# Designs tried in a protein design chat: VHH binders against Protein Aster-A (GRAMD1A). Part 8

Target 1, 172 residues: Protein Aster-A (GRAMD1A), of Homo sapiens (Human) (q96cp6r367to538)
Amino acid sequence: SGRLLINSVFHVGAERLQQMLFSDSPFLQGFLQQCKFTDVTLSPWSGDSKCHQRRVLTYTIPISNPLGPKSASVVETQTLFRRGPQAGGCVVDSEVLTQGIPYQDYFYTAHRYCILGLARNKARLRVSSEIRYRKQPWSLVKSLIEKNSWSGIEDYFHHLERELAKAEKLSL
Below, E stands for the ipSAE of ESMFold2; O stands for the ipSAE of OpenDDE; V2 stands for 0.75 times the mean of E and O plus 0.25 times the DockQ between their complexes.

## First folded at step 4 (VHH)

Design a18 (from j03 with Y32W Y34S; framework vhh_5j56_2)
Fold by ESMFold2-Fast, scan of step 4:
Structure a18 (fold): chain B 172 residues (1-172), chain A 126 residues (1-126)
Amino acid sequence: as target 1 above (172 residues)
Amino acid sequence: QVQLVESGGGLVQPGGSLRLSCVASGFTFDSWESYAIGWFRQAPGKEREGLSSISGSEGGSTSYSDSVKGRFTISRDNAKNTVYLQMNSLKPEDTAVYYCAAGWELYFDTSGYDYWGQGTQVTVSS
C-alpha cells in the first residue's frame, strides 16, 4: 500500500526548497532536532553524474515499546535526480532501513519527494511513501507493521509540512 | 515530446505467461531516470487500477498490488528507456487493457502520472 503525504505549494523557490530539505541546512538541522533524532550523520552527495547523485544519512530515532528498546537506528539512502531542461525542480528517492524494531527483516520504507518550480519564489512539493516488503508477513504481523509505520510516517511528514509553512511565513 | 508505447499483449490460456514491454521516447536519459514508472490495467466497466511501480535505477524500489504479488515482476532497463512487466500464472480475472505510465508518484494514484501509453490488450481465456 502507498500514500500521498504532502501535496502543497510554498512561496519558496524550487532551488531554495531543495537546499532546505536536501543539504545540511539550518532548517533540516532544526527539524531533525524537533523530531528528537540523535547521532545524525550526513554523507556528502556523490556520483559520476551531476544529474544523478546519492548520499547516506544515519540517525537514531525514539520509539515507544512497553517491553522493548526505546530507540532504533536508521540508515536512509537518498538518490537525487535532476529533471531535464523541459521541467524545473528535482526528485529525491529515499529508502529507509530501521534496525532495532520487531520484524525489521520483513520491510523497509520508501519515500519520493517531488519539487516542481511554479514561478520565481514559488514551488510545489509532493511527497509519497510506501512500505516495501522483502518477506510476506502474516496478516496480524502485517497489520502491526502498517499501523506503526504509517503512524510514524504521517507524523513525520505532517510535522515537516507545518515547519515549511512556518519558515515561509518568516519572510519580510 | 514524451511518448510511451506498450507491446506484448495477446490471448493466453489460464496459467500461461506474457511479458509486456513499455518503450519511452522523447526523454533524455536523466529525465527518464527521474520518473516513477507504473503499470496499470482497466477491465470493462471498472476503474483503472495500479498494479506495480518501479522508481529510479534498474535495481530500484518496486511495489505491487496484492492481486498480483508473487505472479507479476516489474523491471526496468534505463539504457533502453524500457520497463517490463513479466506476468506469470495468469487468471481470467487478469483480462484487461494494460497501461504503462510515467510520473512523479509511486503507483497508488493515477493522478500522479503525467504520461500514459495507449494500452495493450491482455485476454486470458480458454
Scores: ipSAE 0.120, ipTM 0.447, lowest interface PAE 5.0, mean pLDDT 83

Design a19 (from j03 with E105L L106D F108S; framework vhh_5j56_2)
Fold by ESMFold2-Fast, scan of step 4:
Structure a19 (fold): chain B 172 residues (1-172), chain A 126 residues (1-126)
Amino acid sequence: as target 1 above (172 residues)
Amino acid sequence: QVQLVESGGGLVQPGGSLRLSCVASGFTFDSYEYYAIGWFRQAPGKEREGLSSISGSEGGSTSYSDSVKGRFTISRDNAKNTVYLQMNSLKPEDTAVYYCAAGWLDYSDTSGYDYWGQGTQVTVSS
C-alpha cells in the first residue's frame, strides 16, 4: 500500500541534504512558499537520544477544490534516526494529520525519507509514502481518499525532486 | 563489536514453513542506533536481493518485496534482541543463503546496510 516517490542521487553531501530538508533552511522555506503553505511553524528537534529525535511542524495548505474548503490545517510529526558518527545519513519518518478535509478522522499519511551519503558531496535520497487508515471507510469514500491523497502526495514530492535538482545545479 | 548471527535454515519440502532468527550483539534494538534490520537472500549466480525490513521505531514499520509479500512475515523481540523471518508456502525458487543486516535504508537498497551476518542456507527440494 506504499509508493516510492523519489529514489535519486544528488551532488550534495548527506549532511547538507539533511540540513536542506530537515532544518529551518532557506531551501525548505522557499519550497514551502512555492507550495503556498502558510502559518508555518517548526519545533526544534528533541529526544532522549542523539540517534532518535522528534519534531512537530504545523502549517496551512491550500486546497484547489472548486467546491468546499479552500484550506486545511496540518500537523506533521517527524522522527529522525541517525547513523553512527563515522557514517553520513539519516532516516526520517513523517506522519501527516490534516484537518479541514472530508473524512479527516479516517486516515493520515506517512512518509519515509532515507538519506545515504555516497561521497563527500554526493548522497542518495529515497522517499516512500503510504496512506494509513484509523477507520474502515466505505468503498466510495476510500476511492475518494486514495485518489485525492495520492494526487497531492505525488505532486508534492515531484515538485520537491525538481527543486532539489535545481539547487544541485546552482551549487555548480 | 557489532555482530549479527542467523539461524533456523535447513531443508524443507515445497509448501513447508521455516522461521529464521537473527540475534544482534554489540547494539540493542531499543537504542535506535540502526534504523532498520533487513532480510536478504542470494542464490548461486544471482545478485543479493532484499526481502523485508523492520524499522527501529516503536512498533516497527515493516515492508516486503513483491516476491515474498503475503508469504513471509518479519517481526522482532527487542527483549531478546532478535529479529525473525517467518517463511510460509516455500517454493523451490526460495532456495538461497539468507542474510540478516543492520542499516539505514529499507530492504530495496543493500548499500544502506553496514553490518551483515554470515548467512543461513535454506533449501526447498524439487
Scores: ipSAE 0.015, ipTM 0.332, lowest interface PAE 7.1, mean pLDDT 83

Design a22 (from j03 with Y34S G56W F108S; framework vhh_5j56_2)
Fold by ESMFold2-Fast, scan of step 4:
Structure a22 (fold): chain B 172 residues (1-172), chain A 126 residues (1-126)
Amino acid sequence: as target 1 above (172 residues)
Amino acid sequence: QVQLVESGGGLVQPGGSLRLSCVASGFTFDSYESYAIGWFRQAPGKEREGLSSISWSEGGSTSYSDSVKGRFTISRDNAKNTVYLQMNSLKPEDTAVYYCAAGWELYSDTSGYDYWGQGTQVTVSS
């Protein structure tokens, strides 16, 4: 099932907001560091057109696991779509595959970021997330996956929204 | 240029079933897997309510409001450029105008949807 995580207007233009979130920006670097992500690598954006590009992120995340590993490795694939030639903003689809957690072969998470320009220095950011299943889990296993995954997703995007609000104030 | 057209509404008795269809023109669902599709309804004197959505992913994650979980099923047929809402075990309180909507974002509030159909009336009465 899907959930809406961010639905906010920022006093930052759409192009700058895209740069903050989807380039190797000081904002992104600082945010990932605050999340305690390590071994972060970002591939360059590549594609046959400026309206359709892809990149891959890899990183290590901390996990709370008293009986096992304290970290997990992530491969995140992002695809960027630009609306037609006169529409301000973009959509970024993110697929997040995590290795080193229980039931890792059953599921992955997906995020959609939608940036819409509203004015020269004003844009709306919406973020929705889904948990997607590759294999049929038992109901108890599904409940465990959903509880842990949504907790992590909500914490991540609430933290992101707070940091964007802080950065917005610093820009003016 | 982009438009959505609903069909399949009508009068049905309590406990009956209906299948609503939403046909897109000006874009196709298979080339625009980036669109999220939702079904909404509005009863007289009430706000527009989100019922069900199918995600922007090619596999289609689905979501349902508590009022319709277990009774309604959303699906899409990309070859026919159509999204369906199968409605089973209909109740009088399901009487409303039903709307299909498309947007770049999946969620239940109306503000995230860029394109809306004109609506199709569903009446459930004995």
Scores: ipSAE 0.140, ipTM 0.502, lowest interface PAE 4.7, mean pLDDT 83

Design a23 (framework vhh_5j56_2)
Fold by ESMFold2-Fast, scan of step 4:
Structure a23 (fold): chain B 172 residues (1-172), chain A 124 residues (1-124)
Amino acid sequence: as target 1 above (172 residues)
Amino acid sequence: QVQLVESGGGLVQPGGSLRLSCVASGFTFDSYEYYDIGWFRQAPGKEREGLSSISGYEGGSTSYSDSVKGRFTISRDNAKNTVYLQMNSLKPEDTAVYYCAAGWELYSSGYDYWGQGTQVTVSS
C-alpha cells in the first residue's frame, strides 16, 4: 500500500520548486549533504520521448546494522513529466534500488513527486511512496522490510519538507 | 465542467467477463498524462476498496489489489480519453458499484475527479 509523505503548499512558483528539487541546485546539493549521502552522481536529463525525460542518480546512504555494512549503494531512476502550457507543474516518478541491505532482491521503493502551480509564486508539492515486491516475502520478512523502509522514507521526506519550508521563508 | 463517467457494468454470469470504461470530459489524458487513474468498488455494507491504478504514461506502473490480481487488467487509450478495466473470471463476490477516479496518488491523496459509478452484478 502507498503513503502520502508531503502534501504542502509553498510560497514559491512551480518552475522554481522544480528547479530546486530536480536540477543540480544549491538547495539539492545542501540537502543531500545534510542527509550524509556520499559518492553522489547525477546524470543529465535525457529522453527520446517528447512527453518525458529520464535521469539516473547514484549515491551511498548510511545504514545501521549490527552485523552488516554501515552503508548501502543506491541507484535511483527519475522520469519527469511536465504539464502543458495551461497547467503549471510537473510529475517525477522515482524508482529506488538499494544494494547492501537484507532482502534486497525482494523489493524496491517508488516515489511520486507532484508539483502543481497555484499562482505565480505559489505551488503545491505532494509526495507519495510505495514499496514494490519482486518476490513474495512471508509475513515476518515483509513486516521487517516495511518497518525499516518506511522509517527511512518518512525521515527523508520529513527532512525535505522542513528544508523546503526554510528555503521558502528566505525567498519571501 | 470536468467529469469522469463510468460505463460497461451490468449483469454477468459467474466465470464471465466485463470491460468497464471510464471516459473523461473537460480535460484530456493526452495533456494530463501525469494523473494516476484508478478503479475502486463498493459493495453494500462494505468500505470502498481500491482495485487497480495506472500511471499517466505508456510503460509506467500499474498496480492491483490481491483480490483481483491475475483476473483484472487496467489499460489506457489516451486518443479516446478513456481508461478500461478488463474483468475476467468474475465471481459473485465481485458484485459492487465500480468507480473510477483521477488524482496524484491513488491510495493516499485527495482525488480531483470521481465518477458516479457503474453497477456490476455477478449472478446466474
Scores: ipSAE 0.012, ipTM 0.256, lowest interface PAE 8.6, mean pLDDT 81

Design a24 (framework vhh_5j56_2)
Fold by ESMFold2-Fast, scan of step 4:
Structure a24 (fold): chain B 172 residues (1-172), chain A 124 residues (1-124)
Amino acid sequence: as target 1 above (172 residues)
Amino acid sequence: QVQLVESGGGLVQPGGSLRLSCVASGFTFDSYEYYAIGWFRQAPGKEREGLSSISGSEGGSTSYSDSVKGRFTISRDNAKNTVYLQMNSLKPEDTAVYYCAAGWQFYDSGYDYWGQGTQVTVSS
């Protein structure tokens, strides 16, 4: 059904890791700039409980196609869950809708981030992704969607893991 | 290889009790604090029915279908990597193959890993 993209321990506490990834942090801003995302807008988190929050990100991504569009617009909805306000970790679910690509009406991508605190300044980040289909494409079309989507997803999270590794060195 | 193994099924008379166990291997519940574990059943010629789920850490959120609410209790032991379904006041209509499943709670699919099932037969 999905793939495991990140499963690593960082020398950054769970709350700080959460702030780096899921606020309008300098880390997130820098990372998105390195990915060459433009027109980035992050809504504030909102919800009835600090243990269940939602936000929306919008941005433009570059596409390296020999033919076809050179960019696409993205709407990403994130839902954050934690055991309690002071819990040493959280789960964030992300649904990514991309417009301006072939077969955009057939699918979207979903990511789950799990942050588990291990010590005061040490946390594990696990990220899994999957491709969700609204319509079942023919086998050749599905093959193209899968190849292009997984290539992009794997590049994104490999880059994220490297940037997190760099950031932890700057902390301590 | 990631797998779930159910046990504890068998033959029981109406009004009896059984406790089913689900042991995970290849992953741990403790390492996946928000893993959702659920119990499902399927009787011959019928759709698979969700019965109960447990998610979160250390006695987190539980849910039950109306057909079993008040009679069945789900629990977990993270140290033993095991989830239990205590089944009381069993009825003939509870006869089915019972499955445990594990996955991410918030996705539409919900469950990524399924056991092979354990048969429960309630007959007079």
Scores: ipSAE 0.000, ipTM 0.143, lowest interface PAE 13.1, mean pLDDT 80

Design b01 (framework vhh_7aqx_2)
Fold by ESMFold2-Fast, scan of step 4:
Order: sequence, then structure tokens, then C-alpha cells
Structure b01 (fold): chain B 172 residues (1-172), chain A 120 residues (1-120)
Amino acid sequence: as target 1 above (172 residues)
Amino acid sequence: QVQLQESGGGLVQAGGSLRLSCTTSGFTFDYYAFSWFRQAPGEEREFVGAISGSEGSTDYADSVKGRFTISRDNAKNTFYLQMNSLKTEDTAVYYCAAGWELYSSGYDYWGQGTQVTVSS
């Protein structure tokens, strides 16, 4: 039940891709603004080693609900793993907890980002996602969670892939 | 090109131990997630445990936590599932999987499976 959302090569080095996606970069700031995320805060990366780091993001997302709340609050915890301190590529695991949506206590979403350096100015980005359940919902509730969550996840990562492709073109 | 091959399955008495191996070809462990799944007759494949990233972070299904341990040997391109205190309920075909996801049947690569039978 997990899905592959991005599996693409970009003409951007692995370290720069990591900087664009996982620092307080102009790219990330602009992308989140395009998504209409507000109240964005990013903690600094911290951990016992350069190969195992953690940070927390908090932000508000818009909700397309005519009869309900227009926004929800998100806490996203990211854990970064590296092959070694000098490795260009990395893996980032993201856990996304959303508050202010129906059935929020039942589930959260998880994303895995993998950056693999292929050449000095070329890297592969792979992103996969899944919905994880804290409580087993009844089938109709599960269908609602799945439909709405996958719609949002797919829109987010397809938008990200398009913006990365645009940024790539400007670097050529 | 990229292949996974399980070994180490067999018949064991309840309370016994088995170590399953998954040998990989064509890649190293650094950026891939490696998982074990199992499937009993007539059931869906279920997650057993995973190891991820360069730091080797592990996660396990509640049913096996404390009894099963995942480890890897990067020099041999092999990862393992050490199964201790086996129960008859652990009887299943065990599959290894590799990909970018830890908990999904949507892994990029799957092994052929190895049978584990636990008798009382």
C-alpha cells in the first residue's frame, strides 16, 4: 500500500539537492509558499553524528473543505541518514502528523527521500510514501483516509518534481 | 540484474532458532531499505522487520519484537533475520525485499521466498 512518487534523475549534484530540500533554502521556501503553507518553522538539524541527524518542521496547510476548517496544523519529523560523513547522498525519513482533520488519531503519513549521487552535477531523487495506522479504522473510514491522503501526497510530490525540473533548467 | 536470494529456512521445533539470509547482487546497502515479510497459507503478506540507511536503524512488527533481530554484513552483500523463541504461529514463507520503502509491498525487488515450519 505504499507508493513511489518520484524516481527521477536531475542535473544537480547530490549535495545541492540535499541543500535544496533539507535546509532553509530559497528553493524550499518558495516551494512551500507555492503550496500555500503558512506559519512554517524549521528546527536546526541535530544529532550525535553527521550520519544520523533529526529535525522538526511545523506548518499550517490549507484544507479544501467547504463546510469545515480551512486549515490544519502539521508536525513533521525528519531523520537523516548518510553512508558516511563524506557521502554526497542521503536518506531522509519523514513522519507527518496532521491535526485538525477527521480521524487524525488513526493515522499518520511517512515519506522516504533517497538521494543518490551519480556524477558531480547529477543525482537521482527517489521518494516513496505510505499511510501508517495507529488504530485500525472501519473499512469506510479507511477508504476516506486513503482517498484524501493519497490525493494530497500525490499532488505535493508531483508539484515538487515539477519545481525541481524547473530549477534544474535554470542551472544548465 | 539486481537479485535477492533467501536461504536458511527449514523445519524447527517450537522454542528453537533459525537464521535466514538474504544475499543481494548488483547493489550495496547504503541507500536501500531491506525488509523481511512473511506469508502464511491463505493470508496476505505481512511485514516482519526492516533495516534502513547507513546507520542500520531497525524496526519490527509487534508480533516478533524481542524475538527476531535483523542485521547486515555489507562486505558479503547479505542481510539476515535471526529468529529466536519460534512459535508455531511463525510458520510461513519468508520473503526478503529491497527498495526505497520499509513497510510496503511496493518494494522494488523481492526474493523467491523460503519456507519456515515450526512444529510443536
Scores: ipSAE 0.000, ipTM 0.145, lowest interface PAE 14.0, mean pLDDT 81

Design b02 (framework vhh_7aqx_2)
Fold by ESMFold2-Fast, scan of step 4:
Structure b02 (fold): chain B 172 residues (1-172), chain A 122 residues (1-122)
Amino acid sequence: as target 1 above (172 residues)
Amino acid sequence: QVQLQESGGGLVQAGGSLRLSCTTSGFTFSYYDFSWFRQAPGEEREFVGAISWSEGSTDYADSVKGRFTISRDNAKNTFYLQMNSLKTEDTAVYYCAAGWELYFDTSGYDYWGQGTQVTVSS
């Protein structure tokens, strides 16, 4: 049930791409601001091993809905895995829990980011996503969850890919 | 200490079935993509199929679609290749692989098994 959202090569090295996406970088700060996320907090990475690190992001997202909530709060947990010594890439798993929306107890979204270094200033980014259900909604509710969630996920990652392409040109 | 070990290879008649297993150790199984590759006599290693970390996401080479099925068992740290309707052209050494990202070439995989021979007789 997963969808592939990004599968692109960028002319930035794997370590820099990781720093742009998974640190408190100017790129990430600017991107979240463009998405109009507010109340953003990023915890530091922590863990018992360099191969297994975890952090938590919290933020408020806007919702375009004249009849419902105008914003929702998000808790995003990221787990980072590295291949090992001298690795030119990483994998980050993200679990996104949204509160303040209908049917919030039924589902959450998951993303996997894969960064693979191809050369000193060249890396591939692959992002796939899926909607995970804690409770099985019946078909009408599921259709509503799927329509709204995929719309938001696809918009977010298309916007991210576009901003990465811009940053790539500025860094060349 | 990361290891992949194939098992289940052997001799089978055309039209028969065979199930390969790849047991893994030394890493967090559920976070990796897994694939099968094969190498026929005198040929380059080619992609057979893959299963990603996401639920039920699989990919297959055109030559095996509808005949082969990949599955994984996270509790056993094992993944499988169920091969049905085998053809003599399926004769090859089969390799299991694990990586960070799903690729259809060999460059995307960090860990490889030693290979298991599958021979399909007419």
Scores: ipSAE 0.013, ipTM 0.300, lowest interface PAE 7.5, mean pLDDT 82

Design b03 (framework vhh_gefurulimab)
Fold by ESMFold2-Fast, scan of step 4:
Structure b03 (fold): chain B 172 residues (1-172), chain A 119 residues (1-119)
Amino acid sequence: as target 1 above (172 residues)
Amino acid sequence: EVQLVESGGGLVKPGGSLRLSCAASGFTFDYYAAAWFRQAPGKEREFVSAISSEGSTTYADSVKGRFTISRDNAKNSLYLQMNSLRAEDTAVYYCAAGWELYTGSYDYWGQGTLVTVSS
C-alpha cells in the first residue's frame, strides 16, 4: 500500500519549488550528486500541452550491500500535470524501474509529488510512494522487496526534505 | 489565494429539493478529493458525502438514496443534489477539499451555506 513521505510547507514559491525539483536545476544536480547518483541523463519535457508533459531520467544508484551488486541502473518516467490559470502548483507522477537488483522483474516504485502554492513565497510539498507489482511474489520475497524498497525510498525523501529545508534558509 | 465558495443554500419545504454548488479557485481542483459536511445548530459537524478525483462516491447513511454528490472539473466545481429534504437536514453545509493520496484529511474549507428545511 502507499506511504506519505513528505508533507511540509516551505518558504519557497510554488513555481520556484517546481523549477528546483523538475528542471535541470542546480538544486536537483547538487542533490543527485549528494545521493552519489552517476551517469545522470534527463530528457527534455515534452507533451501535447503545457499542462501535460513527460520526461525520462536515467541514472545509476549505489547499493549499500557488502556482498551484493555495488550499483543498479534506473529508468524514471515523470508525468507532469500543471495547474489551471488560477494559481501555482503541479502534480508529478514518477515511475521508477530499477535493473541490477534481485527480483527486479516483480516490481517497480511509483511516487506522486503535489506542489500547492500558499502565498507568493510559500508552498506545500506532499510526496506519496507505492510499490507496484508486475508479478505476485511469495510472502517471503514480498517482505524482502518491501523492506529494501521502503528503506531506500524513505532515505531518499527524508534526504530531499532536509536539502529543501537548507535551500529554504539560504533563500532567506 | 486558495478558496472554496459555497452557494445554493436557502429555505425549502419538506420533501423539496435543493442543489448546492462549491466553486474552487486558486488551485487545480481536479487533483483533489472533495466532500460535503454539515453542522446543525448545537450539534457537532458531521460528514455528508465525498467524491474522489476519479469520481468514486461515499455517502453517510442519513442521506444515502436522497443526496447525490458530483463534480465538474472543467468548472472547478463540486455539487450536492439534495432530494426528499427533511427538517433534520437543516444545517450549515460546508465544502471541503483534500489531496487524493492523503485520505481522511481536508486541507481547504469553505465558509458554509445555510440550508433551512421548514414548512
Scores: ipSAE 0.000, ipTM 0.137, lowest interface PAE 15.2, mean pLDDT 82

Design b04 (framework vhh_gefurulimab; at its last look DockQ between E and O 0.19; V2 from the best seeds 0.00; counts 0 for: pae E 15.6 > 2, placed apart)
Fold by ESMFold2-Fast, scan of step 4:
Structure b04 (fold): chain B 172 residues (1-172), chain A 118 residues (1-118)
Amino acid sequence: as target 1 above (172 residues)
Amino acid sequence: EVQLVESGGGLVKPGGSLRLSCAASGFTFSYYDAAWFRQAPGKEREFVSAIYSEGSTTYADSVKGRFTISRDNAKNSLYLQMNSLRAEDTAVYYCAAGWELGSDYDYWGQGTLVTVSS
């Protein structure tokens, strides 16, 4: 039940786009602040090679809910793959575990980011997302999980795409 | 050893169906874009369909609505479900995998023959 959320070309090189999205960059810091994420902690990338790296992010997200909890905590594990040290682009898989929401033990969300270098200052970004189940919810619960999760995921990546477009224009 | 191995080709009547498979080994298939190409006798190799590593798909106009591409990353496999086959679909079908879709693909299979006749 995956969805394609971003499929856009940006006038930013693949290496720079990777740095913006997957380092402790000013772009990422500013974007997360705009999303009202708090208590943000990024572990360093680590792994057996430059082409196979892993890191963990933790943060608190606001919940737009007049009843119930106003925030939830998130643990996001990112795995980065490059086919070679000088390859133009990468694939990053994110697994997002949220605590403090209904039915949290049943599911998590996964994202795949694909960056492909097209020219020195031009790259394609594709982002797809999926809701993954650890336990099978009955149909009404599944509908609730999916309605709420997709709303949040789509808002997040539409906002990201807009901010990347703005950054692209400024870099020109 | 990097390999892509196609299977599932054969002889089928017009209007029939076939499912092609492509087994990948020796590389991390799930990170690669994958595609099906075909080459009919006396013709140049033609794009048929692609599936990106993230799961989105693209089809050539000639097969749109009749063919469905899919992948199973746990099994390192690529599939092509071919329905409503026509004589003009007769070709050797190749699977390909690449880091950059649309350029020279990194890996190619040896092909499987599909014959649509009678």
Scores: ipSAE 0.068, ipTM 0.513, lowest interface PAE 6.0, mean pLDDT 87
Fold by OpenDDE, look of step 17:
Structure b04 (fold): chain B 172 residues (1-172), chain A 118 residues (1-118)
Amino acid sequence: as target 1 above (172 residues)
Amino acid sequence: EVQLVESGGGLVKPGGSLRLSCAASGFTFSYYDAAWFRQAPGKEREFVSAIYSEGSTTYADSVKGRFTISRDNAKNSLYLQMNSLRAEDTAVYYCAAGWELGSDYDYWGQGTLVTVSS
């Protein structure tokens, strides 16, 4: 099942928060750099309308597991659902495919970002994540996938939350 | 199945205190905004207090300074500490939970009766 990893209110407007997280912003660049992500590429948002768009991210992540590769290639596909101007905010669904790791063919990770505007300079960010299986591994393999995946996912989003908190303080 | 169950209601004298509890099951309460509502006899249901998922709280003017809303994530429960109770606080108190702030609450309890009488 999925996990709620971020559920916080920031003193940043919804649009600004969206821009920080889902554009080629200095914030995002700095954050990914802090995460030791390399070879980061961002495609432009494209889609049928302004309210529904898609982009692709590619990057290399470090792997901390002593066994196996020291890095992995990642392809992340993000789909943006903008809420109307009255409602403010957006939803971004992210599918993350990691290559070069054990049992990569069994699973991928999915994340949902929800930004909700609460006031002019106030927005809530909720992030939930899940591991999705393309095929069912036996129990021991599943446990390994879960352990390794959640460790990385939780660290990533907890770090993101901290950096957002720092950023909002600087904007005050 | 999602369920909210209120408890702690009863008879209390004016000036007394009472603590209501709301136990959630079938979902993680801490992920939701939660609120207390009340409905007095012959009156419409009214907002009493809310605690949002990030921990901030709000109160109706009529209960400010007297009521305190809180939650226990480990127990998946919501509470309402009611102090300095008044006759006009007599009502059925309902627990509610919602995912989206500002929208209608998704889940409701069946309510617990609070009677303040001398």
Scores: ipSAE 0.016, ipTM 0.359, lowest interface PAE 6.5, mean pLDDT 90
Fold by ESMFold2, look of step 17:
Structure b04 (fold): chain B 172 residues (1-172), chain A 118 residues (1-118)
Amino acid sequence: as target 1 above (172 residues)
Amino acid sequence: EVQLVESGGGLVKPGGSLRLSCAASGFTFSYYDAAWFRQAPGKEREFVSAIYSEGSTTYADSVKGRFTISRDNAKNSLYLQMNSLRAEDTAVYYCAAGWELGSDYDYWGQGTLVTVSS
């Protein structure tokens, strides 16, 4: 089951919001820098059509680990689907694999971004996340994975929501 | 138990009107986007209309101008007003609710039959 992390309306159009989040934009570059992500690489979008595209991001994130590495490597695969001809917006599904953390082979996180155009200068963003298990961990290990993962996911998306709100006020 | 229950289907002559209702229970309907789909005998299920939680609407080209979707969050209900009905509108109509419109819905009804025939 997933958790809904963002469900907000912004005074930017759906096309602009999509470009802010899913192109190599100044907004995205600045946001990732604020999160202290390093070694950021984005592949170009490619795929069968403009309605169905994929890209891969790689980056290094800070982690709190007093007995080991202070950072972890991430591979994030994003798949973009455009909505039908009657509606503006898109859906992006993201799968995030993290290396350099305990029990990294047991799970990954998945995120769904839904952008809906409401007007030329207004759009809704919904973001939900879930933890997907590749192997079933013991109950105590599962609780640890869940606590740490949700803490990071919530911090990331609540920060994203604040930065989007700030950016709309600066007349993007 | 979560339920979506359609009603209002029946037999109607071409050019007539019919109003479908869908009653939601077991979840907070006002947080969800809602939609109508239909499936004619021997055909795949197709999109008819959707209404988002904030009230905006979309329609399939084949029903635009003839059908009107609406919702009443206080009554946990979704509606479809169907006017100028045609024989090709004959189908089982399903209501659905979800926040991930497109390929996934959380909840589906069992359907109500609409037959448009002389």
Scores: ipSAE 0.000, ipTM 0.120, lowest interface PAE 15.6, mean pLDDT 84
ESMFold2 (binder alone), look of step 17: mean pLDDT 85; pTM 0.858

Design b05 (framework vhh_7z1x_3)
Fold by ESMFold2-Fast, scan of step 4:
Structure b05 (fold): chain B 172 residues (1-172), chain A 120 residues (1-120)
Amino acid sequence: as target 1 above (172 residues)
Amino acid sequence: QVQLVETGGGLVQPGGSLRLSCTASGFTFDYYAMNWVRQAPGKGLEWLSGISGSEGSTSYADSVKGRFTISRDNAKNTLYLQMNSLQPDDTAVYFCAKGWELYSSGFDYWGQGTQVTVSS
């Protein structure tokens, strides 16, 4: 059902990796620009405690299919969990809802990011993803959703992993 | 800047095979999904197959599933389409198309195309 997309060790500390991925960092801004996302808006993190926070990202993704829409709107909700105030890691759950594509009411995608601190300048990043259905699609519709979604998800996270590896080399 | 160049088209008999190649330049090839799309005479564009970047996960249209195989060689910046059991209805111009990371069905650059004719 779910797929493991990233399971790699990087020579950057857990707190720095968290900042790169989950703040309004130069790394995140540059990565989203490479993905050609536009109209990007990030809400601040908010919640009852530092160990349980939520934020919302909105953005437009380009679609250059001549037979379909030219763009789609995305709402991504991220929930952050920490083990404690000096924890060397975190978990972020992401839910991605896309509007302006065929069958938009049928599904959304979910990602789990796990960061584990291994040393002062060393952390593991594990990312897994799922496609979740809000309505029961027929087999043909499900096949179409799965083909497009998994191809895109896999390319997104492989692109991310390569950019993190480049940033790691610069920080070493 | 970005270039996609298809080769390997030609005339083939029904039941025959062809392999198409697409050489890419001007972008980081293994970051992006790649696709094959065709246009038959007097018809619109039909998406056939896609392959993700580094991992190489594949997907196919029902019309070609089991007959066509998409693959890539990231060291050579080359995309392939192996076409088996060709039928007259496969006659079309075949295009290599670069996709987005999130949606392989969306394309931002196309090659010039290569003609495939299936006829006896």
Scores: ipSAE 0.000, ipTM 0.114, lowest interface PAE 16.7, mean pLDDT 81

